# Miniprotein binders against Putative cysteine synthase: the designs that were tried, part 9

Target 1, 336 residues: Putative cysteine synthase, of Sinorhizobium fredii (p55708)
Amino acid sequence: MLHTTVTQLIGQTPVMSIDVPGRNATLVLKIEKNNPGGSMKDRMARSMVIAALQDGRLPPGGTIVESSSGNTGTGLALAALEFGLRFIAVVDHHAAPDKIRMMRALGAEIRYVEGDFREDEVAVVERQRLAAQLGAQLPGALFMNQSDNPANPEGYTGLVDELVAQLPDGIDAFVGCVGTGGSMTGISQRLKRNNPAVRTIAVEPAGSIVFGKPGHPYYQSGTGTPAGDEVGKVLDYGCIDEGVQVTDTQAFETARYIARRKGLLVGGSTGGAIYKALEFIGAGKLTGTVVTTVADGGEKYLGTIFDEEWMAKRRLLDPAIAAQLDGWLFGKARAA

## First folded at step 8 (miniprotein)

Design a37Y (from q8 with R37Y)
Fold by ESMFold2-Fast, scan of step 8:
Structure a37Y (fold): chain B 336 residues (1-336), chain A 116 residues (1-116)
Amino acid sequence: as target 1 above (336 residues)
Amino acid sequence: SPEELFRQAYKYLLMGRFEEALKRLEEVVKENPDHPYALYNIALVHFWQGNTEKSIETFERAIEVDPSNVLYWAWLAFLLYRTGRPEEARKVLEEGLQRFPESERLKELLERLKKE
């Protein structure tokens, strides 16, 4: 079929494997950055818009509003163009600058929350409030409310169907980042329906409150739940076998490592998921086929994660991380 | 069953598998030709696939089956406007407003049409 809209290009993303032969494991990367909007959020954004149009919550030619740090907003901007809708993205200064520029280029209206927030502060409560206000005030407008929207996790079922077809010998574990909880919920529930023994591990930033640890600021964007916000209602804790934290340094150094060693530009949250997957493989806690997602591309972080001066000024560089990764990837299995 | 076919169609729609969704929705219509929700969703799928003429025909059928749903009137008018048929869009909006005189949705579409 010759495709006539960009959202028709969503999905059917490739997989790439990294063997860890000393550990009886293979890390499989689902390359979600290959979606037309550059991230796995395209799947969920299309899902939410279709659902809203189907049930009449959103009129023809209406306006969608969302609180977004970038990737969801890009997906919604693409969907808005396809379905003849106006899109308003409510953002804060925590969002990567190039994510904002991408949304503007796609015709999104950008609304900044009021207040003087630090770069490492996520103004999620203020974003949610403004987005809800705009959805209520503007004619024909709907606040998508991704954290509470059941169409969010439903958008990821196709990703699992693709993985099952691409990995016919089976999947032993899935390691993924948690923000709203939509992708972890959608992927984990569907994987466990196929095989209840699949291990599911959710990765949040250190400083995120998803698994009950004390909150503090972090630089990772588009992942976690900061102090003062509520964990999304779409997150099903029952399908998560383990919740773990990754530091900004671990996540960002891993993203830089993957770029230099594999030629793959990944975002910070992806670096965190890869770090934790390799840590668990290195410790002998995960074996067989371990899947994670390359949720978005490093092209959005060239002025941050991949800029050495930016990293150094924030004390995020640590060469010990590269050494740890080398040890897990190329070292011999630990003694039983 | 119609419920199972709708569930499958909904799943396929959320994944962007429009042809698979359309097949399930068409099975519902074959079993119940007057099913308004199936017709509504078939019309939306045709629009998303770029078959706007088929979408318009299907919304006309949906209104015939259930003239009490303001959504069908709004969609038909919107699609007529988008395809360069503004006089037909105006007639649909005027007829719809006779049925739904307080509809802000229809009023907004009519004002947009007047402005252009």
Scores: ipSAE 0.388, ipTM 0.757, lowest interface PAE 3.1, mean pLDDT 87

Design a40F (from q8 with Y40F)
Fold by ESMFold2-Fast, scan of step 8:
Structure a40F (fold): chain B 336 residues (1-336), chain A 116 residues (1-116)
Amino acid sequence: as target 1 above (336 residues)
Amino acid sequence: SPEELFRQAYKYLLMGRFEEALKRLEEVVKENPDHPRALFNIALVHFWQGNTEKSIETFERAIEVDPSNVLYWAWLAFLLYRTGRPEEARKVLEEGLQRFPESERLKELLERLKKE
């Protein structure tokens, strides 16, 4: 098919399988890093913009506002450019320079939160406040508010239709990361509508509060809800069969493992989802076709997760993780 | 039913499946050729598919059917400007403002076009 716009390139991402010999399971990776903006957030960003234009909340030629220096901001910048909108990304001085440069390259306007902030939670609150304020005050502007936007989860339903077509023998489980809850909600609801027996497992960082565990700092980006913040209204707990936590070490060592053994650069949250999927497969808790997403590429984490000095300084290296993964992937099946 | 076709089209739009959405909307137009909401959504699908001229033609038709919807005037003006027809865009906005003198949407677009 000959495409005429970049947003038409969103979706139709490939799948890759990793067989788990002796455990009656196959791990399937939906390669969402292949979207034009580099992540699965392209689906949600396009969905939110289309919904707002379609229902008149956002006028033609209007301005979208969001608090994001990451994948959501990139997706929104891309959608705004294609649909003739302006995009204002509200960021703070902790934002990674390369992510800011990427949004600027796509035509986004960058608005910094001004002031002295000692705690990240205060900066996060002020970013959200400024974004909402700009959306209310600027002519023709709308604050997207991804965590509470119902078009967020709806944008991921096409991903499930692709999976169903790509995996004709069926899907037994989906393991995915939870941040705003949009992708877990959209994917899980659609999978369960097709087959209510599918197991849905949401993975959050240890230290995230999504499933009511005590909060503490974590290094995983773009996933979880930190202490002091609110869990997104788009998360439908009713479609999640199990919520589990993954440590930074487990997630990052798994991302490093996949790079070294399979040649696939994945982000830290993806490493966490893969770790938990393989742990459950290794324990005999998941069998058949187990799906997860490669939400974004490891290219964004070359100075962190894939830098041994960065990992070592934070005591995140643990060779036991590679040994565990080898055992789950290549070990003998244990008699039940 | 037309409402079920709209619900299906909307879901396809949010998935970015513009051809599937268009097919559902065209079925609504077959049942009611003067359905302004269907014409509006068809025009938007053409825009999102990069078929801007077809989008402009469809918004012109939507205005013929329902000249009382200020949003149709705003979209037509925006698309004319975006395709390098700023004089036509200004004319549409001026005519629209005669019909809707207090429309903030049309005033905002006119000011935006003046600054570019």
Scores: ipSAE 0.596, ipTM 0.855, lowest interface PAE 2.3, mean pLDDT 88

Design a40W (from q8 with Y40W)
Fold by ESMFold2-Fast, scan of step 8:
Structure a40W (fold): chain B 336 residues (1-336), chain A 116 residues (1-116)
Amino acid sequence: as target 1 above (336 residues)
Amino acid sequence: SPEELFRQAYKYLLMGRFEEALKRLEEVVKENPDHPRALWNIALVHFWQGNTEKSIETFERAIEVDPSNVLYWAWLAFLLYRTGRPEEARKVLEEGLQRFPESERLKELLERLKKE
């Protein structure tokens, strides 16, 4: 009953529903921001560490290395602290200071890549190279390599078991954001194992290359694969029924809408997934129980998405989005 | 079967459902009390649940069953050190180094103890 380790607090996250009775649908939000590290990445970080310890690639008291200044780095720092490991986070100087501070607070060692990078894609490649180098060179060290690590998607299977228990009447669809592909793969495979009729929809930012569209910059963080990076090998395209793109404006206005109307602070990628779920519900393409994840909290985005001046300067504000959301949530279903 | 139980335990481990994993692993050990891989995983589950004494006892049994796995020696020494038993940890490392004289991991752990 009583938990004795922080990693035992990972999971068993609550669900919140938003009814769409005019469309014979309910949108269910799995509140993954409630994990101890603040995001769903805690699940995959713990999974990757456990797998590496179990197969002997990572020795007791060893060192884990990863290229991450975000949610994955926080999850790995937490898991490393709990399992008696050192964690080295490889970052660049473009990483947000508060993300670095969170990892340092959890005992992570921060290693900066050398030089000034004008393009994020160059920094990403160099970060990954340095992380791989450190994993190979340091005694007892392992580069976790989340994008190619099969334990990444396995870490999310517990989320599905929770959903099945929380939603005994069934799940008709899952709409989630795709980054490395780990969560989409793990969740989709497990859902389809339980019920092959479940619809799985992967949402990437406009400008992401996951589904073969041309790359361009986008503001959404922690989601998609930007031009110059490689799509993760953990992504199983075969378990994804549809891949769709969401614009920064659609994602961020939706996050702002949910905050103002429901009091729930969600991250930008969550806003994108909610927008696409409601768009599909509004179009009659999804009915019944439609699930998405609140992957992380909006608290990280108070100076960006939730700051009107930041949004206005980047021409991301569009009041038509709130009107669209109102129409989907409260409007009538299409005629039979 | 033991293989199916182990496969189930592995899935539960990755999900962080340690009690469910432990139950399956204990069924493996019930059928084969000297299954080294199952003993190793049971020891790790006890460690991850915070049951450090049970973890230590299980690693001691794992070494009795299979003294040739250097990781069992490393884990036992590490856990003894963490529970305030550095003299026992030192003894385990010294004995392990007799079996694995070139083990960098055991040498590194022994150096950590010397700095105490």
Scores: ipSAE 0.303, ipTM 0.713, lowest interface PAE 4.5, mean pLDDT 86

Design a41D (from q8 with N41D)
Fold by ESMFold2-Fast, scan of step 8:
Structure a41D (fold): chain B 336 residues (1-336), chain A 116 residues (1-116)
Amino acid sequence: as target 1 above (336 residues)
Amino acid sequence: SPEELFRQAYKYLLMGRFEEALKRLEEVVKENPDHPRALYDIALVHFWQGNTEKSIETFERAIEVDPSNVLYWAWLAFLLYRTGRPEEARKVLEEGLQRFPESERLKELLERLKKE
């Protein structure tokens, strides 16, 4: 097929398997980093823009606004460029320079939040307020509001159709990261519509409040809901069988492990999902075909997760993690 | 039913499966030429696939079938302007404003065009 636009390249991503024969399981990685914007967020960004154009909320040549310095912003910038829209990304001073540069390269207008935040106020809340204000006040503008947008989870349903076609023996479990809840909701609902016995496990950072645990800071970006913020309305708790937490050390050491042992650069949230999938496989809680997504690439984290000095300074290195992963992947089901 | 085909097409649109969506939308139009928004969605699919010329032709047909939908006029004018046909875009906007004199979007597009 000859494609004429970059958004046509979204999806049809490959799968890669990691066998765990000692535990009668195979971990399958859906390589979503292969989307043109570098992440699975391309699917939901395209979906949200299409839905808004189709129902007339966005006029032709209009402006989309969103609070994002990460993967969602990149996906929206790409979609805006191709669909003839203007995109305004609302960001704060903590945004990584390379993530901003990627959005700017795609034609996005970058707007920084101004002012000092109180000790009990999180920057993400103020970014959301500014984005909503711009969407309401600018002519022909719409605040996409990904956390509450029903087109967000709908954008991921095609990913499940691809998985079903790629895995003819079936899918026993899906383990994925939860941020807005869009991908967990979209994937889980469609998997369970096809087979209600599929186990769905949502992974949040330790310190995230999605499943009611106490909040505290964490380094994982693009996943979880920090204390002081609200969990997105797109998250359907009813389609999630279990919610679990993963520490920064577990997530980042796992990402480093996968890079060095498998040659695949994955982001930190992906490391967390892989860690939890392998932990559950190792404990005998998951068997058969266990799927997770490589949501984005490790190339965005070369100066952080994959830099030993950055990790050491933040006390995130732990060689026990590699040993745990070796035990789950290559050990027998019985210790002796 | 045509309504169920339209709902299926919408789901395929959100998945980015434009060919599957187009097949269902074309079947809707074949069975029910009066179906609301099917022509609009067909024109959008052509635009999203990079077939801008087909999109323009489909919006022209959509206006012939239903001249009362301001979105058809706005899209046609936008695509004509975008493809380097500003005089045709102006004519479409001027005719559209006769039908929709209070349309802020059509006024905005026409004002933008005049400044160039």
Scores: ipSAE 0.610, ipTM 0.861, lowest interface PAE 2.2, mean pLDDT 88

Design a41H (from q8 with N41H)
Fold by ESMFold2-Fast, scan of step 8:
Structure a41H (fold): chain B 336 residues (1-336), chain A 116 residues (1-116)
Amino acid sequence: as target 1 above (336 residues)
Amino acid sequence: SPEELFRQAYKYLLMGRFEEALKRLEEVVKENPDHPRALYHIALVHFWQGNTEKSIETFERAIEVDPSNVLYWAWLAFLLYRTGRPEEARKVLEEGLQRFPESERLKELLERLKKE
């Protein structure tokens, strides 16, 4: 079929498998980086925009507002452009320049929060406050508020229907990253509606507070909830069987491993989900068809995760990770 | 039931399955061709699919059936402008403002159009 809009290209992403025959498991990667905006966030961004226009909360030609300097902002900018809306991205002065440039290239207007903020303190609160203020005060404007927007998790249900069609032998587990909780909630609820025996494992960075652990800084972007912030209201803890933490070193070394050995450039949070999936497979805790998502591409991280100097300066390199991954992938089956 | 068909269509829209959404909405229209709510949602599905001319035709029908919903006028004007028909958009906005003189949305769209 020929598509006439970029947002119609969202979804229908391919899957790639990594067999672990010694462990009676197959790791399946849903290649969400293939969405036109470069990440799985395109699904929820389109969903939120369609919902707002369909419900009449946002008028034709209106303005959407959101606090994001990452994948959500890119997805919203793309959807806004295609559906004839204006998009205001509320950012802080610590936002990565290339992420801002990507949003600007897609027509987004950038609004900076005022004040002096540390990278690890209060900026997220001020971003949310300004976004809410703009949505309330500007004519025809709506603050999307992804963390409390029910259209966020609904946007991911199509991903599950694709997986079910692509994996005729069934799905035994889903391992995914948790940030707002939208993707984990949407995917997990839909998978469990189809088969309540599916294991759902949510992965957060070490230092994230989603599952009640003490907060500290982490380098993984677009995942977790940092100290001082609130966990997203869209997260349904009831559909998550287990919450686990992954370190920056584990996540980033795994991303580098997948690039070098499989030729697939994945983002840092994806590296974390793959690491935890393989760790659970290696421990015999997960067998059969284990699914995770390649949420975004490694090309966003060429100056960080895939730069040896950047990694070394932050003490994130650890050759033991590649050895662990080799052991899980190519080692002997675990004894009973 | 119409409400169940609307619920199913809405879920299909959010997951980007526009053809499945359209089929559910068309079942409502098959039973009642003059159902303005169904026509509104069908027009938006055509817009989501990039079928802008079908969306325009469907909003014209929605206004014919229910001229009292200002949102239908706003959508029709917006789509006419978007497809390079600014004079038709202006006429729709002027007619709409006669019917809804207090509509801030129609005033805003008309002001934007005049700046071109």
Scores: ipSAE 0.671, ipTM 0.882, lowest interface PAE 1.9, mean pLDDT 89

Design a41L (from q8 with N41L)
Fold by ESMFold2-Fast, scan of step 8:
Structure a41L (fold): chain B 336 residues (1-336), chain A 116 residues (1-116)
Amino acid sequence: as target 1 above (336 residues)
Amino acid sequence: SPEELFRQAYKYLLMGRFEEALKRLEEVVKENPDHPRALYLIALVHFWQGNTEKSIETFERAIEVDPSNVLYWAWLAFLLYRTGRPEEARKVLEEGLQRFPESERLKELLERLKKE
């Protein structure tokens, strides 16, 4: 098909397999970074905008507002541009400069919240408050409210239809990151409709409170629920078989490993999901076809995760992780 | 049934599967040619696919079927304006305001067009 709009390019993303000989397993990566906005969030952003336009909450030529310093904001900027809408992204001072520049390039208006926060803290509550205020006060404006929006998980159901077609021999497990819970909910519910025996494993950062563990700061962006916040209403715990935590070191060293050994630049949360998938495979807890998503690209993290000085300053480097991954993937560690 | 086809089309729409959505919506319209909800979604899908002229034609039909939905008037005026037909957009807004005299959305669009 010859496509005429950018939002038509969302989806139909490729898959890549990594065999794990000796473990009776294959890790399959759904390459969601290939969406036009660079992440899987394009799917939920389009879904939320379509739902709001369809039910009249958002008028033609209206304004969408969201609290996002990252991938959701980029997806919404694309959808807003294509559907003739204005987009206001509410951000705090911890927002990555490259992500802000991408949203601005796509025509988004950037609104900063006021406040002083530590490097490892975010102004989530203030961003949500300002976004809700703008949605209520501006003419024709709507706060998308992704963590409570039922169109968020609906946006990911097409990803599962693609996976089923791409993997005709079946899917035994899905391992994915949990933030708002939209992607885990949408993917898990649809996978289980096809095969209720599919194992669904949700990965959150150590320090995230999604599964009731004690909260503390973490560096992984776009995933987890930090201490003091509420877990999103879109998360359906009933479709998740197991919730696990991954440390920043495990996640980031795994992202660096995949770049160096496979030539694929993945984001930090993706590194965490891959680490946990391989850990479970290595322990014999998962076999067969194990799927995870490359939610976004490592190109957004060149000044952080892929910068040795940034990693060293935060004490996130651990060469043991690469050795561990070699052991799971090849049955041996490779010394320098 | 038309109701089930409509629900299926909406789900495809949320997935961004516009061609699959259109096929189901067209089946709904074949069964019920004046189904206003199906016409609305068909018009939106044409707009989202960049087929603006088909979108305009479909919104014109949607208004004939259900003139009580202010969104159809707002969308038609907006699309006419975007395609370089501001005089037609103004006429649509003026007619819409006769039906919805307190619509802030229609008033805002009309005032913008007057300033151009």
Scores: ipSAE 0.165, ipTM 0.641, lowest interface PAE 6.9, mean pLDDT 87

Design a41M (from q8 with N41M)
Fold by ESMFold2-Fast, scan of step 8:
Structure a41M (fold): chain B 336 residues (1-336), chain A 116 residues (1-116)
Amino acid sequence: as target 1 above (336 residues)
Amino acid sequence: SPEELFRQAYKYLLMGRFEEALKRLEEVVKENPDHPRALYMIALVHFWQGNTEKSIETFERAIEVDPSNVLYWAWLAFLLYRTGRPEEARKVLEEGLQRFPESERLKELLERLKKE
């Protein structure tokens, strides 16, 4: 019962349900923000570090290098500290400021990519090049390369074992955000191994290229693949039943709605997944037990998503979203 | 089978389920007390659980079983350094370098530890 390291606190996260009785559905939230690093990425970060140390690719006392827009970097900083490693986080200005501060607080060295980038631009290509260069040039260093790392999806399989134990009546669908594809792949493969009938829906930001739509900038951090980058090799399209896009407005207004109506602070990508889950439930496309993750907490977004002036200046506010959510949650089921 | 238990243990390690991993690894070692890879994983599990002294003892055992694996020497030195035993860590690295004079792993670790 008494844990001796912070990484031992990863996992065993709670679930919370939101009933949608008019649609014969229950939305279940896996509260991954409760991990010690504040996000579900702790699971994947620990997995990647353990695999690299076990395989001998990363030496004891070595240096981890990774390209991160926040949550992965926080998880890696925590794992590096506990496993006696150094961590260099390669970042761009798209990353939320509080995520950078958290990595610094955990002892991570922060390297910004060079260039003039706007707040809504993602410099993933430049970040990955610098991270790969540092991993190759520094003694005892390893670029973790999360998008191509098979330990990434493996780290999420424990989350599914927890869900199965917490939801003994079964799981009908999983709706989750896609970035590298690690969590969607790990969760979906494990769920489908237990029950191949489980529906898996992957949510990407509008402007992301994961499912072949045209690329453009977006404000959602830590999710999607921007134009000019490659979709992660860890993403197994074969285990994804449907890929959908969510706009910044839909995602952020939904996060704000959940905070105001349920008292739960969720991040932007979580708002997007909840919006799409409720949209599918409202349309009668999903019924029964529909699971999504609260991937990270809204505390990291108090100066952005939860700041009305920040939202207004970027034309992201839309009161119609709250009305849509009310309609799906409390409206009567349509005739069959 | 030992291979199946080892595979299960590795999967549990990646999930952070250290007690489940350890149970499988201990079954492997019961049948083969001199299984180097199982001893290596057990040593890492003890380290990740914060049982650093057990980890050190297990790496010492792993080196006795397989002194030809440079990785075990590197881990032992690293853990000795982290527990405030830098002279013992240096001795382990120097002995390791006599056995593996071309090991870049041991040379890099020795240089890193000297900077601290």
Scores: ipSAE 0.346, ipTM 0.738, lowest interface PAE 4.2, mean pLDDT 87

Design a41Q (from q8 with N41Q)
Fold by ESMFold2-Fast, scan of step 8:
Structure a41Q (fold): chain B 336 residues (1-336), chain A 116 residues (1-116)
Amino acid sequence: as target 1 above (336 residues)
Amino acid sequence: SPEELFRQAYKYLLMGRFEEALKRLEEVVKENPDHPRALYQIALVHFWQGNTEKSIETFERAIEVDPSNVLYWAWLAFLLYRTGRPEEARKVLEEGLQRFPESERLKELLERLKKE
C-alpha cells in the first residue's frame, strides 16, 4: 500500500542467505541498509524521538541534540524533519564530508567541536560534553544521549519480529556489531525471550574496550567504545554469550570481498560481523541458521574501504583474508 | 489489564507498528473513555500516521478531559500551526499562557512559531 511519510518506510527489510557448502549452517543477512536513512539506526532514532515526545522530555517543536558523525545523525535528522523538530548534530574532524552533506540535506544543523585530533582518534568526550551543554542550555532542547537511552534498544525489537516471520525454521545464532550496545541488547533480549538457546555473539573492533581488552585507535566507524570513553549503559552484558574482536583489516577486506564476489556493498562494521560469523561457522562453533545485519551500505565508504590506495596507505590490505573467506565458503581459494 | 494494554501499545509505538498500538489504546479508552494519557497517545498515533486532523480533534478531547496538562495545549497549538491555522494556534497559546503563565514550554513554542 502507499505510505505517506518516510519514517513509515523504516523496517520490513529483506533477508538474503549466503550458502556455506559442506557446513551444517547458513549465514542470513538482514539488509538494514535498505532503511530510508541508509542504516539500521533509523529504527533507534525513530524510537528515541517517539519516546521523548510521548513522555514529555521533548516538547512539540523542540530541538534534539546528539553526538554523531554518521548513521545515528542521519536517522535523527530524518525523524526530526518529519516530526517537526530541530536537530543539531555535534560532530568532530572525523566526520566524512558526504555524511555531513546528507545530514544537512535533511535539515540538520552541524556543530563542530574544537580541538586537533588524529584521523584514527574519536573526539567522543568533547562531542558528548558539547551535546550535553546544548541540550541543557537551549530552549526546548534535549540531548538524546543514545548510549544511555532505553528507547535505543527498544527500537530494534521490530527487527527481531521480522526475522522470526522471515525464518520460520528458527534462528540458532545472532552475530552483530556492538557500539552503544543498543542493537545487540534489543535484538539479543528479544531473540532469547523466544528461544533462550539462541547464541549471541557481539563483535567489537580491535582497540575497543567493550569487553575489557586494551584500547587503541581503530578505523571502523560507528562501532566499539574507544579508550577514555564509558561503555553505554544500554548494553546488557547478560544477554551476550560471547564478545569477540575483529581487526580493521579483517573487517574491511571482508567488506571488499562481499562487494566483489556477491555484488553487495556493505559497511566496514558489517564486514567485521560477517568475518566473525564465517570464522565461527568454518571452525564448527556455529551451526544452523546464523543471522547478522548489513547495518549500512558501502556507498559511504567508496573513498576509504573500497579505495585500494586509501587501504594501502594505512597498511590495511591483506590478501590472506580473501583466501580465508574462500576456504570457509567454498572449501578452497578462488582464482584471483 | 488496561495497564498491560497501555504498556503493549507503547512497545508497538517504539517499533513503529502504529495500527497495533492504536488497537491496544482503543481498548483502554473503551474501558475508560476519559483516560487522558490514552487519548494523548491516540492523538500522537494519528500524528505519526499523517492523520493530522484526527490528531487535532483527539488533543481537543484530551484537553476537555484534563485541561491541567500543559503538554496537551502545546501539542494542539503546534498541530494547528503546521496545518495552516496560525491564528487558531496563537489563540490556543494565548489561552494556555493565561492558564499556565509560568510555562516555559508554551513560551518557547510561541517563540519557535514566530521564527518559522
Scores: ipSAE 0.495, ipTM 0.812, lowest interface PAE 3.0, mean pLDDT 88

